# Designs tried in a protein design chat: VH-VL binders against q8ixk2r445to577. Part 105

Target 1, 133 residues: q8ixk2r445to577
Amino acid sequence: FFGMLQNKGLTDYCFDYNPPDENQIVGHQVILYLCHGMGQNQFFEYTSQKEIRYNTHQPEGCIAVEAGMDTLIMHLCEETAPENQKFILQEDGSLFHEQSKKCVQAARKESSDSFVPLLRDCTNSDHQKWFFK
Below, E stands for the ipSAE of ESMFold2; O stands for the ipSAE of OpenDDE; V2 stands for 0.75 times the mean of E and O plus 0.25 times the DockQ between their complexes.

## First folded at step 5 (VH-VL)

Design De2 (framework fv_recaticimab; at its last look DockQ between E and O 0.07; V2 from the best seeds 0.00; counts 0 for: pae E 11.9 > 2, placed apart)
Fold by OpenDDE, look of step 5:
Structure De2 (fold): chain C 133 residues (1-133), chain A 119 residues (1-119), chain B 112 residues (1-112)
Amino acid sequence: as target 1 above (133 residues)
Amino acid sequence: QVQLVQSGAEVKKPGASVKVSCKASGYTFTDYFMHWVRQAPGQGLEWMGYINPDTGYTKYHQNFKDRVTMTRDTSISTAYMELSRLRSDDTAVYYCARSKYYGSGFDYWGQGTTVTVSS
Amino acid sequence: DIVMSQSPSSLSASVGDRVTITCKSSQSLLYTSNQKDYLAWYQQKPGKSPKLLIYWASTRESGVPDRFSGSGSGTDFTLTISSLQPEDFATYYCQQYFSYPTFGQGTKLEIK
């Protein structure tokens, strides 16, 4: 699967990655923004290694969750996907992070009007359901 | 028929700002992304950025992000590009051009707006 | 930015000639998931706006004559004009849109 990764509950919002320096794409947080699909900021791929790749830049970036964190951060992809980069996009639309055993949820960023994907306990909320468009 | 009609030629002093308009017709303005591309005399094409007319979301090339502002007025299907703190090397023809979702070529272009920066 | 390098920068040819312009990208423009190359070709005549000729490396834009063709994949691409016509003398640009758009420096095709 590839394209925009859109949230069901938070209508018209998609995964978005826009690093301040295009030559250093790692280390920044993935956010949610209105779906537009242009400029590659919202173009992701779900791979057979269970990675969510940001593959419009080389070396390619892969979404990871760092220890103790609930945010999604861009790391470099590796030959073998590390455990903190493995996600399961389930048939019901839930996006499950294997290592943390939590689900990715669209949430409001504290003290702002912006939105971010955060790890939360898995529920049947539409804010935890995602699909590629 | 699809048309992109840009505003007329501009002559500016260094340090000034210029705002170029691009009026779209013949298609749904908000269904296509609007790009801005410039071309210095006798030189190649340089992408400056784009705007999503539907959402207003913009992405600027890093060479311009501190000086360029792209906006749109959906009520009149018009895109705007403002470039501030002009210098002589900003002298160029500025184009608006549309593209479709997930990239294809820029299939329609404005006629270009000549901006001359000189003291 | 992805760097696009065209060759030659200029060339002279005669009507009826077969002309080939090459474009090389600093990284692959092939997206493995959809197997498409994010590469376009444009034609620009003096005092005019660029005109889209080819997109997805090999697909002709509507209204573009059959004598124009695009080929290649990955990092190496070619625009071919099978039989040059008088109206084909212009400057040609390649463009990648795999990432934020960048253009080649252009190839000026002149009358011999």
Scores: ipSAE 0.006, ipTM 0.624, lowest interface PAE 10.5, mean pLDDT 91
Fold by ESMFold2, look of step 5:
Structure De2 (fold): chain C 133 residues (1-133), chain A 119 residues (1-119), chain B 112 residues (1-112)
Amino acid sequence: as target 1 above (133 residues)
Amino acid sequence: QVQLVQSGAEVKKPGASVKVSCKASGYTFTDYFMHWVRQAPGQGLEWMGYINPDTGYTKYHQNFKDRVTMTRDTSISTAYMELSRLRSDDTAVYYCARSKYYGSGFDYWGQGTTVTVSS
Amino acid sequence: DIVMSQSPSSLSASVGDRVTITCKSSQSLLYTSNQKDYLAWYQQKPGKSPKLLIYWASTRESGVPDRFSGSGSGTDFTLTISSLQPEDFATYYCQQYFSYPTFGQGTKLEIK
């Protein structure tokens, strides 16, 4: 799958990554922003290795969760996907993080009007449902 | 050196379709988004949509969603915009325009293609 | 859609004048992550395609004379021509690219 990764419950919001330095993409948090498709910040690929790849930069970035954290951070992709970079996009639209046993949820960023994807206990919420467009 | 060269003027009847081409040169075609923008006589600029030439992914403005198709042929570095079910208010100059990475505006534009829709 | 409102719609000015054109957006164009305003200014001369002047609200495109400057943030933006030249007769457009691009209605600048 390839395109903009949209949230069902928070309509018209997409995964977004816009690092401040296009030469150094590692270590910044993935956010949610209105789907716009400009600047190639919102284009991701879901691979057969269960990675979510940031496709607009070389070397390519892969979304990861660091141990004990609930935030989605950009790491470099590796030849074999590390466990913390594996997500299962299920038929019901849930995005399951295998290592943590949690689901990706659209959430408001603390003390702001911004939204971010965070790991939460899996529920039936539409805020935990995702699809590519 | 960067150049976007569009196909020639078209005269069409209401209900017909038009397909405009935009041939890119002087840069790597798949590294930039290609947008289509139109301008009716004496009017401002209206964005229609874009294509990512690398992936073929498209996004269209709601006003055109049911009538526009944007495609590309990477082997000849050419983007296409097809508008169907033409009506008189589709008379305009149609531009292709390239966007820089990370949303830096439309830095290069084609020369424009005049499409006239008249009965 | 984000609505872009330009003011004035037309203007007559003399060579050497300082000219300002304003542009207001219906939503903030400031992207929190990179602290950039996703606003561009274009110049269009009669019979020609638009030419990019300014992007990120205040960054001049390469080859654009330094008499052109952009300012503002959030919802309020200004294009300034510090000393108008004869070749600056044109229509000027602001454009947001924070989301699906939209353009202001244009400001026609005529040189007296």
Scores: ipSAE 0.008, ipTM 0.562, lowest interface PAE 11.9, mean pLDDT 87
ESMFold2 (binder alone), look of step 5: mean pLDDT 93; pTM 0.949

Design De3 (framework fv_recaticimab; at its last look DockQ between E and O 0.08; V2 from the best seeds 0.00; counts 0 for: pae E 11.2 > 2, placed apart)
Fold by ESMFold2, look of step 5:
Structure De3 (fold): chain C 133 residues (1-133), chain A 120 residues (1-120), chain B 112 residues (1-112)
Amino acid sequence: as target 1 above (133 residues)
Amino acid sequence: QVQLVQSGAEVKKPGASVKVSCKASGYTFTDYFMHWVRQAPGQGLEWMGYINPDTGYTKYHQNFKDRVTMTRDTSISTAYMELSRLRSDDTAVYYCARFNKHGSVPLDYWGQGTTVTVSS
Amino acid sequence: DIVMSQSPSSLSASVGDRVTITCKSSQSLLYTSNQKDYLAWYQQKPGKSPKLLIYWASTRESGVPDRFSGSGSGTDFTLTISSLQPEDFATYYCQQYFSYPTFGQGTKLEIK
């Protein structure tokens, strides 16, 4: 799959990555932002290695979750996908993180009108359902 | 198949407002962003902004941010662009053009254009 | 804004000539992961709306004659008309969509 990764429950919000330094794409958090399709900040690829790749710049970034954390952080992709970069996009739209055994959920960032994807215990909430547009 | 039909020409005085409509047919209106582009006589193309017709979200170019409002009515598949506090240099043809939300083909269908003339 | 610069601003040519128009952007339009340049070309005839000719720098839109071709990558792009026809009298614009759209100043092509 390639495109904008949209949340079912938080309508018209998509994965978005806008690192503060274009030459340093590693280590910043993925956010959710209104879907717009411009600037390629919202285009991601779901690969056969179960990666979610950020494909605006080279080298490519891959979404990862560091041990003990619930935030989605950009790492460099590797030839063989590390376990913390593997996500299963299920037929029901759930986005399961294999290593943590948790699902990606759209959540409001504390004390703001901003939204972020976070790992949470898996439920059938529409906020845990994702699809490519 | 795909068609964007705009409202007719307008003659306005400085300080007035104009609201241009763009009626879409032949496709699912909410699947495409609607962009607005203008062209002054003998000049090139100037991007003004866009609206996501599904949600109403808008983004405006900084040159128009304080004077333009883009809206839509999904029940009649129509987008609108309103430009206020008109000046003589706003005399132009105003186009609507759709942009695929899949990000693959830019501005593939355009309305016929609406001529706006601003004169005293 | 990503600035798009076209050259020349105008040119005259005869039917059958090969014509080239160049376009330079103030930053790279190449998205290296998908290997696509976010650059389009439009034709606009007097009194008409622009018509999309080429997107992804080199992909012809449906219905566009194969005498129109696009080339280039990164910051430097070229539109070529391999054998000019009388109906090709128009102004041609390049446009980037790596970010919100910006257009070149246009190239007016006059047929001798």
Scores: ipSAE 0.008, ipTM 0.598, lowest interface PAE 11.2, mean pLDDT 87
Fold by OpenDDE, look of step 5:
Structure De3 (fold): chain C 133 residues (1-133), chain A 120 residues (1-120), chain B 112 residues (1-112)
Amino acid sequence: as target 1 above (133 residues)
Amino acid sequence: QVQLVQSGAEVKKPGASVKVSCKASGYTFTDYFMHWVRQAPGQGLEWMGYINPDTGYTKYHQNFKDRVTMTRDTSISTAYMELSRLRSDDTAVYYCARFNKHGSVPLDYWGQGTTVTVSS
Amino acid sequence: DIVMSQSPSSLSASVGDRVTITCKSSQSLLYTSNQKDYLAWYQQKPGKSPKLLIYWASTRESGVPDRFSGSGSGTDFTLTISSLQPEDFATYYCQQYFSYPTFGQGTKLEIK
């Protein structure tokens, strides 16, 4: 699976990664932005290693969740995917993070009109449903 | 210099298909998205969709998703747009235009346009 | 889809005039991450392809004369031609690329 990763509940919002330096793409937070598909910042790939890859730069980036955090952060991909980079995209559209046992949910930033994907307890909310578009 | 050269004018019957080509030169073909935009006579600009020449990924406007197919041949730096089940209101000039892969600069270079006429 | 509305649809002016075209978007085009407005302006002459003039609301494309300027942020944008030249009579379009591209209906600038 590849393309824009779009949320069902938060209509027309997609995973978005826009690092300040295109030559240093790790360490920043993945956000949600209106789906536009006009730049590489909304193109992701779900791999056989259960990674969500940001493969628009070299070296490639993979979404990770750091210990004790609920945000999605870009790390470098590794030959063998580390546990904190493994996700399961379920048939029902839920995106499950294996290490934390939580689901990715579209959420509003505190005191902001912007949105981000956050780890939350798994529910049947459409805000936890994702699909490639 | 950057150039986008499109195929020649087409005349089609309703129900037929048309395939327009767009050959790119003067830059790395796979480093830019290729968008397609059409313009009916005396009307404004209408976005149809785009293709990532590097991966082949496409995104179509919902008004065309069931009738349009965008492809590319990287070996000759050429993008293609095929529109099927043509009708009279598909009569228009069709443009290809490149878009920066980082989303900074929009449609900075355009093809010369391809006139497609659909009439019985 | 984000709706783009231009004003006026057409206008007549003379060489040397100051011309202003307005574009309004149904949603904000400001990306908070980089504080850029994803709004572009194009010029199109009869029988020719559109030409990019302005992007990110106020940045001139290379080779575009200084008399062209873009301003505004959020939902309200303006293209200004400070002193109209004979070659400037054309149709102008605004375009958002904050989401999937949509264009304004166009503004035809004619000789008075």
Scores: ipSAE 0.017, ipTM 0.664, lowest interface PAE 6.3, mean pLDDT 92
ESMFold2 (binder alone), look of step 5: mean pLDDT 93; pTM 0.949

Design re1 (framework fv_retifanlimab; at its last look DockQ between E and O 0.04; V2 from the best seeds 0.00; counts 0 for: pae O 8.4 > 2, placed apart)
Fold by ESMFold2, look of step 5:
Structure re1 (fold): chain C 133 residues (1-133), chain A 120 residues (1-120), chain B 111 residues (1-111)
Amino acid sequence: as target 1 above (133 residues)
Amino acid sequence: QVQLVQSGAEVKKPGASVKVSCKASGYTFTSYYMNWVRQAPGQGLEWIGVINPSGGSTWLDQKFKDRVTITVDKSTSTAYMELSSLRSEDTAVYYCARGFRYTEPYFDYWGQGTLVTVSS
Amino acid sequence: EIVLTQSPATLSLSPGERATLSCRASQSVDYYGDSYMNWFQQKPGQPPKLLIHAASNRATGVPSRFSGSGSGTDFTLTISSLEPEDFAVYFCQQYDNWPYTFGGGTKVEIK
């Protein structure tokens, strides 16, 4: 899969990564923003290694969640995907993080007006359903 | 106790290469990025690049990309930086510094430094 | 790349005085409510020592007389009451963008 990764419940919101400059890809949180398809902030690839890869800029980034955290953070991609970078996009649209055994959910960031993807206990909520567009 | 122990001082001629080691202990080596930073005598700090020890991926400042290689040996918890085609302006103390893990302070532990002197 | 400009270059003060060190970035180092600025202390012959991370958080073991503030492009390190051991060079460092960059330093002289 390749395209905009959109949330079913939070209508018209997509994964978005807006790095501080075009050469820096690592170290910031993935956000959710209104789907627009402009520029290259909202295009991601789901790879055969179960990575969610931000590959429209260089260097390429891969979404990870560190142990004990719930935030999706951009890391350098590795030749062999580390466990914290593996997500399973299931047939029901759930996006499962294998290492943590949790699902990606659209959520409000309490300290701001931003929406972000966060790991939560898996439910059937439409806020935990994702699809490529 | 987190500790980063670097290899000893080096004296090199222009055109040679140097490989500096940084042995980590007291934490899970693959959980933190490792940075390399240098400081010319009496000058400020200059970032060289970074490696994720988990898979060995790197990002290098463009000023060094053709001359620097950063690697790790996970079995010994050791990071390496090799700088080739040395010039007099490469004379500096080279540091390793523990870096990115999102919930942790960046650059919270540094190696003791390795003086590399380049003279003809 | 982001240029960090520190001022003053040298600050000559007596023990007990308040030191105020400035760091200005050529562009914002904020990302969605967080500031990506560190402060370091460096004494001759030693590696840098982290004092402040995320603009305002004291690193472990750093005395409470050290504080950081600011956001966006304008950051300040304050030493509320200088101790003799605070003679050193202080660097700001941004980690918002690669390459990571350091300020030129402020030398605090306690004579």
Scores: ipSAE 0.297, ipTM 0.789, lowest interface PAE 4.5, mean pLDDT 89
Fold by OpenDDE, look of step 5:
Structure re1 (fold): chain C 133 residues (1-133), chain A 120 residues (1-120), chain B 111 residues (1-111)
Amino acid sequence: as target 1 above (133 residues)
Amino acid sequence: QVQLVQSGAEVKKPGASVKVSCKASGYTFTSYYMNWVRQAPGQGLEWIGVINPSGGSTWLDQKFKDRVTITVDKSTSTAYMELSSLRSEDTAVYYCARGFRYTEPYFDYWGQGTLVTVSS
Amino acid sequence: EIVLTQSPATLSLSPGERATLSCRASQSVDYYGDSYMNWFQQKPGQPPKLLIHAASNRATGVPSRFSGSGSGTDFTLTISSLEPEDFAVYFCQQYDNWPYTFGGGTKVEIK
């Protein structure tokens, strides 16, 4: 699967990554932004290694969850996907992070009109449903 | 002032199609979602679907996905709901209602309603 | 879908009395600190009128005698002292998950 990764509950919002320096793509947080289908910031790939890969740049980035965190951060992809980079995109649209046993949920940033994907306890909420478009 | 003005009453035969319009004024049309809701005589409210006029994306109740098409004409600030393969149980008043998720309250303004009667 | 159950189906009261209407959701309609529940009033021949949004916020122009409370799966609309114009049908509605759904309604009628 590849393309825009869109949330079902938070309508018209997609995974978005826009690093300050296109030559240094790691270490920043993945956010949610209105789906526009243009550029490279909203193109992701779900691989057979269970990675969510940002493959429009070299070296390629992979979304990771750092220890003790609930945010999605871009890391470099590795030959063998590390445990903190493994996700399961299920048929029902849930996006499950294997290591934390949490689900990815569209969430509002505190005191902001911006949105981010965060790890939360898994529920039946459409805010935890995702699909490639 | 915000106004939603819908097209007039319709009488249709089973199997036909109907297209109801909702003209919006008094606000930026593309900044708010537009919902469609129906109400059969003496019954409750049933949500049909919603459209984002900015990009044209739609979400429909599974019950209506094969028969309903929601569209907009941005140049005239008008939303449309087309229902095909009409049945007697589709007889209802159809409403358009403005809303926007998270930032504005949903369903804060409604059209006056359009009665669609399906009979042999 | 989220099923909303309203109770009672009919509420018979006199002007000046307190009305308490319940709406129960089959699952939580909370989202990151907010409860995505609306309350509507509908009179014969008219479209629904928004009374409460986000479970507890009165819409513009709505009298203070109307109040909404609750979170998770249990919500309440309260009319502190019924006025003659308050006798109508009241609907709850969730906008947390697709499809959006309405309760069956509570008819507040004059005793």
Scores: ipSAE 0.014, ipTM 0.628, lowest interface PAE 8.4, mean pLDDT 90
ESMFold2 (binder alone), look of step 5: mean pLDDT 92; pTM 0.927

Design re2 (framework fv_retifanlimab; at its last look DockQ between E and O 0.05; V2 from the best seeds 0.00; counts 0 for: pae E 9.6 > 2, placed apart)
Fold by ESMFold2, look of step 5:
Structure re2 (fold): chain C 133 residues (1-133), chain A 120 residues (1-120), chain B 111 residues (1-111)
Amino acid sequence: as target 1 above (133 residues)
Amino acid sequence: QVQLVQSGAEVKKPGASVKVSCKASGYTFTDYYMNWVRQAPGQGLEWIGVINPSGGKTWLDQKFKDRVTITVDKSTSTAYMELSSLRSEDTAVYYCARGFRYTEPYFDYWGQGTLVTVSS
Amino acid sequence: EIVLTQSPATLSLSPGERATLSCRASQSVDYYGDSYMNWFQQKPGQPPKLLIHDASNRATGVPSRFSGSGSGTDFTLTISSLEPEDFAVYFCQQYHNWPYTFGGGTKVEIK
């Protein structure tokens, strides 16, 4: 799959990535932003290795969650996807993170007016449902 | 030199359809999004939708979703917009406009426009 | 969708005068330091021409008398000294989110 990764429950919001330093794409949080479909910030690829890949840079970025954390952050992709970079996009739209056994949910960022994807216990909430558009 | 050349004016009856072409030259066709915009006589501009020519994926304004089809032919570097179930309110000049794929979607080059007149 | 309201609808001025055109968005068009607002000029019988991109950057070949400013929801196009070719209709346009939308236009006409 390739496109904008949109949330079902928080309508019109998509995965977005805009690092402050164009020469270093690693270590910044993925956010949710109003879907606009233009530029490089909202296009992601879901790969056969179950990566969510940000393909607009070389070297390429892959979304990861570090052990014990709930925040989706950008790491460099590796030839073989590390376990913390594997997400299962299920038929019901849930986005399951294999290592943590948790699901990606649209959430309000604390102390902020913005939204972010975070890991949470899996539920049937539409805020845990995602699709490519 | 970047150039967008559109097909000629059309006169249609209500209920018919129209297909407008936009032939691109002077750049790599698949590197840029192609937008469609219309302008009713004496009115402002209305965005219809966009296509990524590389994969053919489209995004359409909700008000047009059921009536508009946007396509490309990569072999001829030509974009097409088809609007069905025409009504008199669809009378407008229809433009194609180029945007960048990975950066700012400036409409930096526009076609000359295609007048579509819908009258009974 | 993001509604853009331009004012005034018509601006009647003489060559050499300063023109100030306003565009207000129904919600912010900013994203992490960038304003996703453009300005276009349109003369009768012609397609629109890009003047300003991202609130304040002049497009290639646009004279320095044109300038843009603003952020968030409030944007301004300024023409410091009108020339005869500047009498036209001007549109703001946001590309922050789909659908892309245009303002209703400000007609700058000869007094």
Scores: ipSAE 0.007, ipTM 0.524, lowest interface PAE 9.6, mean pLDDT 85
Fold by OpenDDE, look of step 5:
Structure re2 (fold): chain C 133 residues (1-133), chain A 120 residues (1-120), chain B 111 residues (1-111)
Amino acid sequence: as target 1 above (133 residues)
Amino acid sequence: QVQLVQSGAEVKKPGASVKVSCKASGYTFTDYYMNWVRQAPGQGLEWIGVINPSGGKTWLDQKFKDRVTITVDKSTSTAYMELSSLRSEDTAVYYCARGFRYTEPYFDYWGQGTLVTVSS
Amino acid sequence: EIVLTQSPATLSLSPGERATLSCRASQSVDYYGDSYMNWFQQKPGQPPKLLIHDASNRATGVPSRFSGSGSGTDFTLTISSLEPEDFAVYFCQQYHNWPYTFGGGTKVEIK
């Protein structure tokens, strides 16, 4: 699966990653932004290694969750996907993070009008449902 | 307490290779990137590259891509920097420095440094 | 790469005086409201010691007399009242973009 990763509950919002430039693709937080289908900052790939890959630049980035955190951060992709980069995109649209045993939920960013994907306890909320467009 | 302990000083001939080690303790080794930085005598600091210990992926300064290999041994929490085709201008103190974690400061802990001397 | 220019190269002061060190970046090191700039102190025979991260946050254990300010391309490290142990070399460093780069350093020496 590849393309825009869109949230079902937060209508018209997609995974968005806007690094400073092509030489700094790691270390920043993945956010949610209106799906626009332009540019490359909303193009992601779900791989057979259970990665969510940002492959618009080289080296490629993979979304990771750091220990004790609930945010999605861009790391370098590995030859073998590390545990903190493994996600299961289920048939019902839920995006499950294997290591934390939590689901990715669209949420409002603290102290802002922006939105971000966060790890939360798994529910049947549409805000935890995702699909590629 | 976080500690980074590096291997001892090296003396090499031009054209040889050197491999410096950096043993980490006091934290989860795979949770933080590890940087390598060098400093020639009386000069400033030069970033060499970084590795993600969880999988071994590296990013190197273009200047070093053909001569530097950064690796880790997760079982011993040790990072390595190997520099080949040594030249006199590679003479420097080489540092490992704990790197990226999103909510943590960059370069907050450093090894004691390893002097590498290249001379004929 | 982002070039960092520090000024002055050498700063001669007496204990108790205020020190102001500048670091200018060739391009902005800001991202989403944060400035990706570190300040380090280095003494002879020692590795650099982190003083300030994210432009204005003191690292753990750093005395309050040290402060960082600035954003975009212009940054400042201030030592409000120099102590004898503060005479050293100070480096700025950006982690906004690869390759990470350091300034040339400012030597704070005793007058």
Scores: ipSAE 0.020, ipTM 0.656, lowest interface PAE 7.3, mean pLDDT 91
ESMFold2 (binder alone), look of step 5: mean pLDDT 91; pTM 0.915

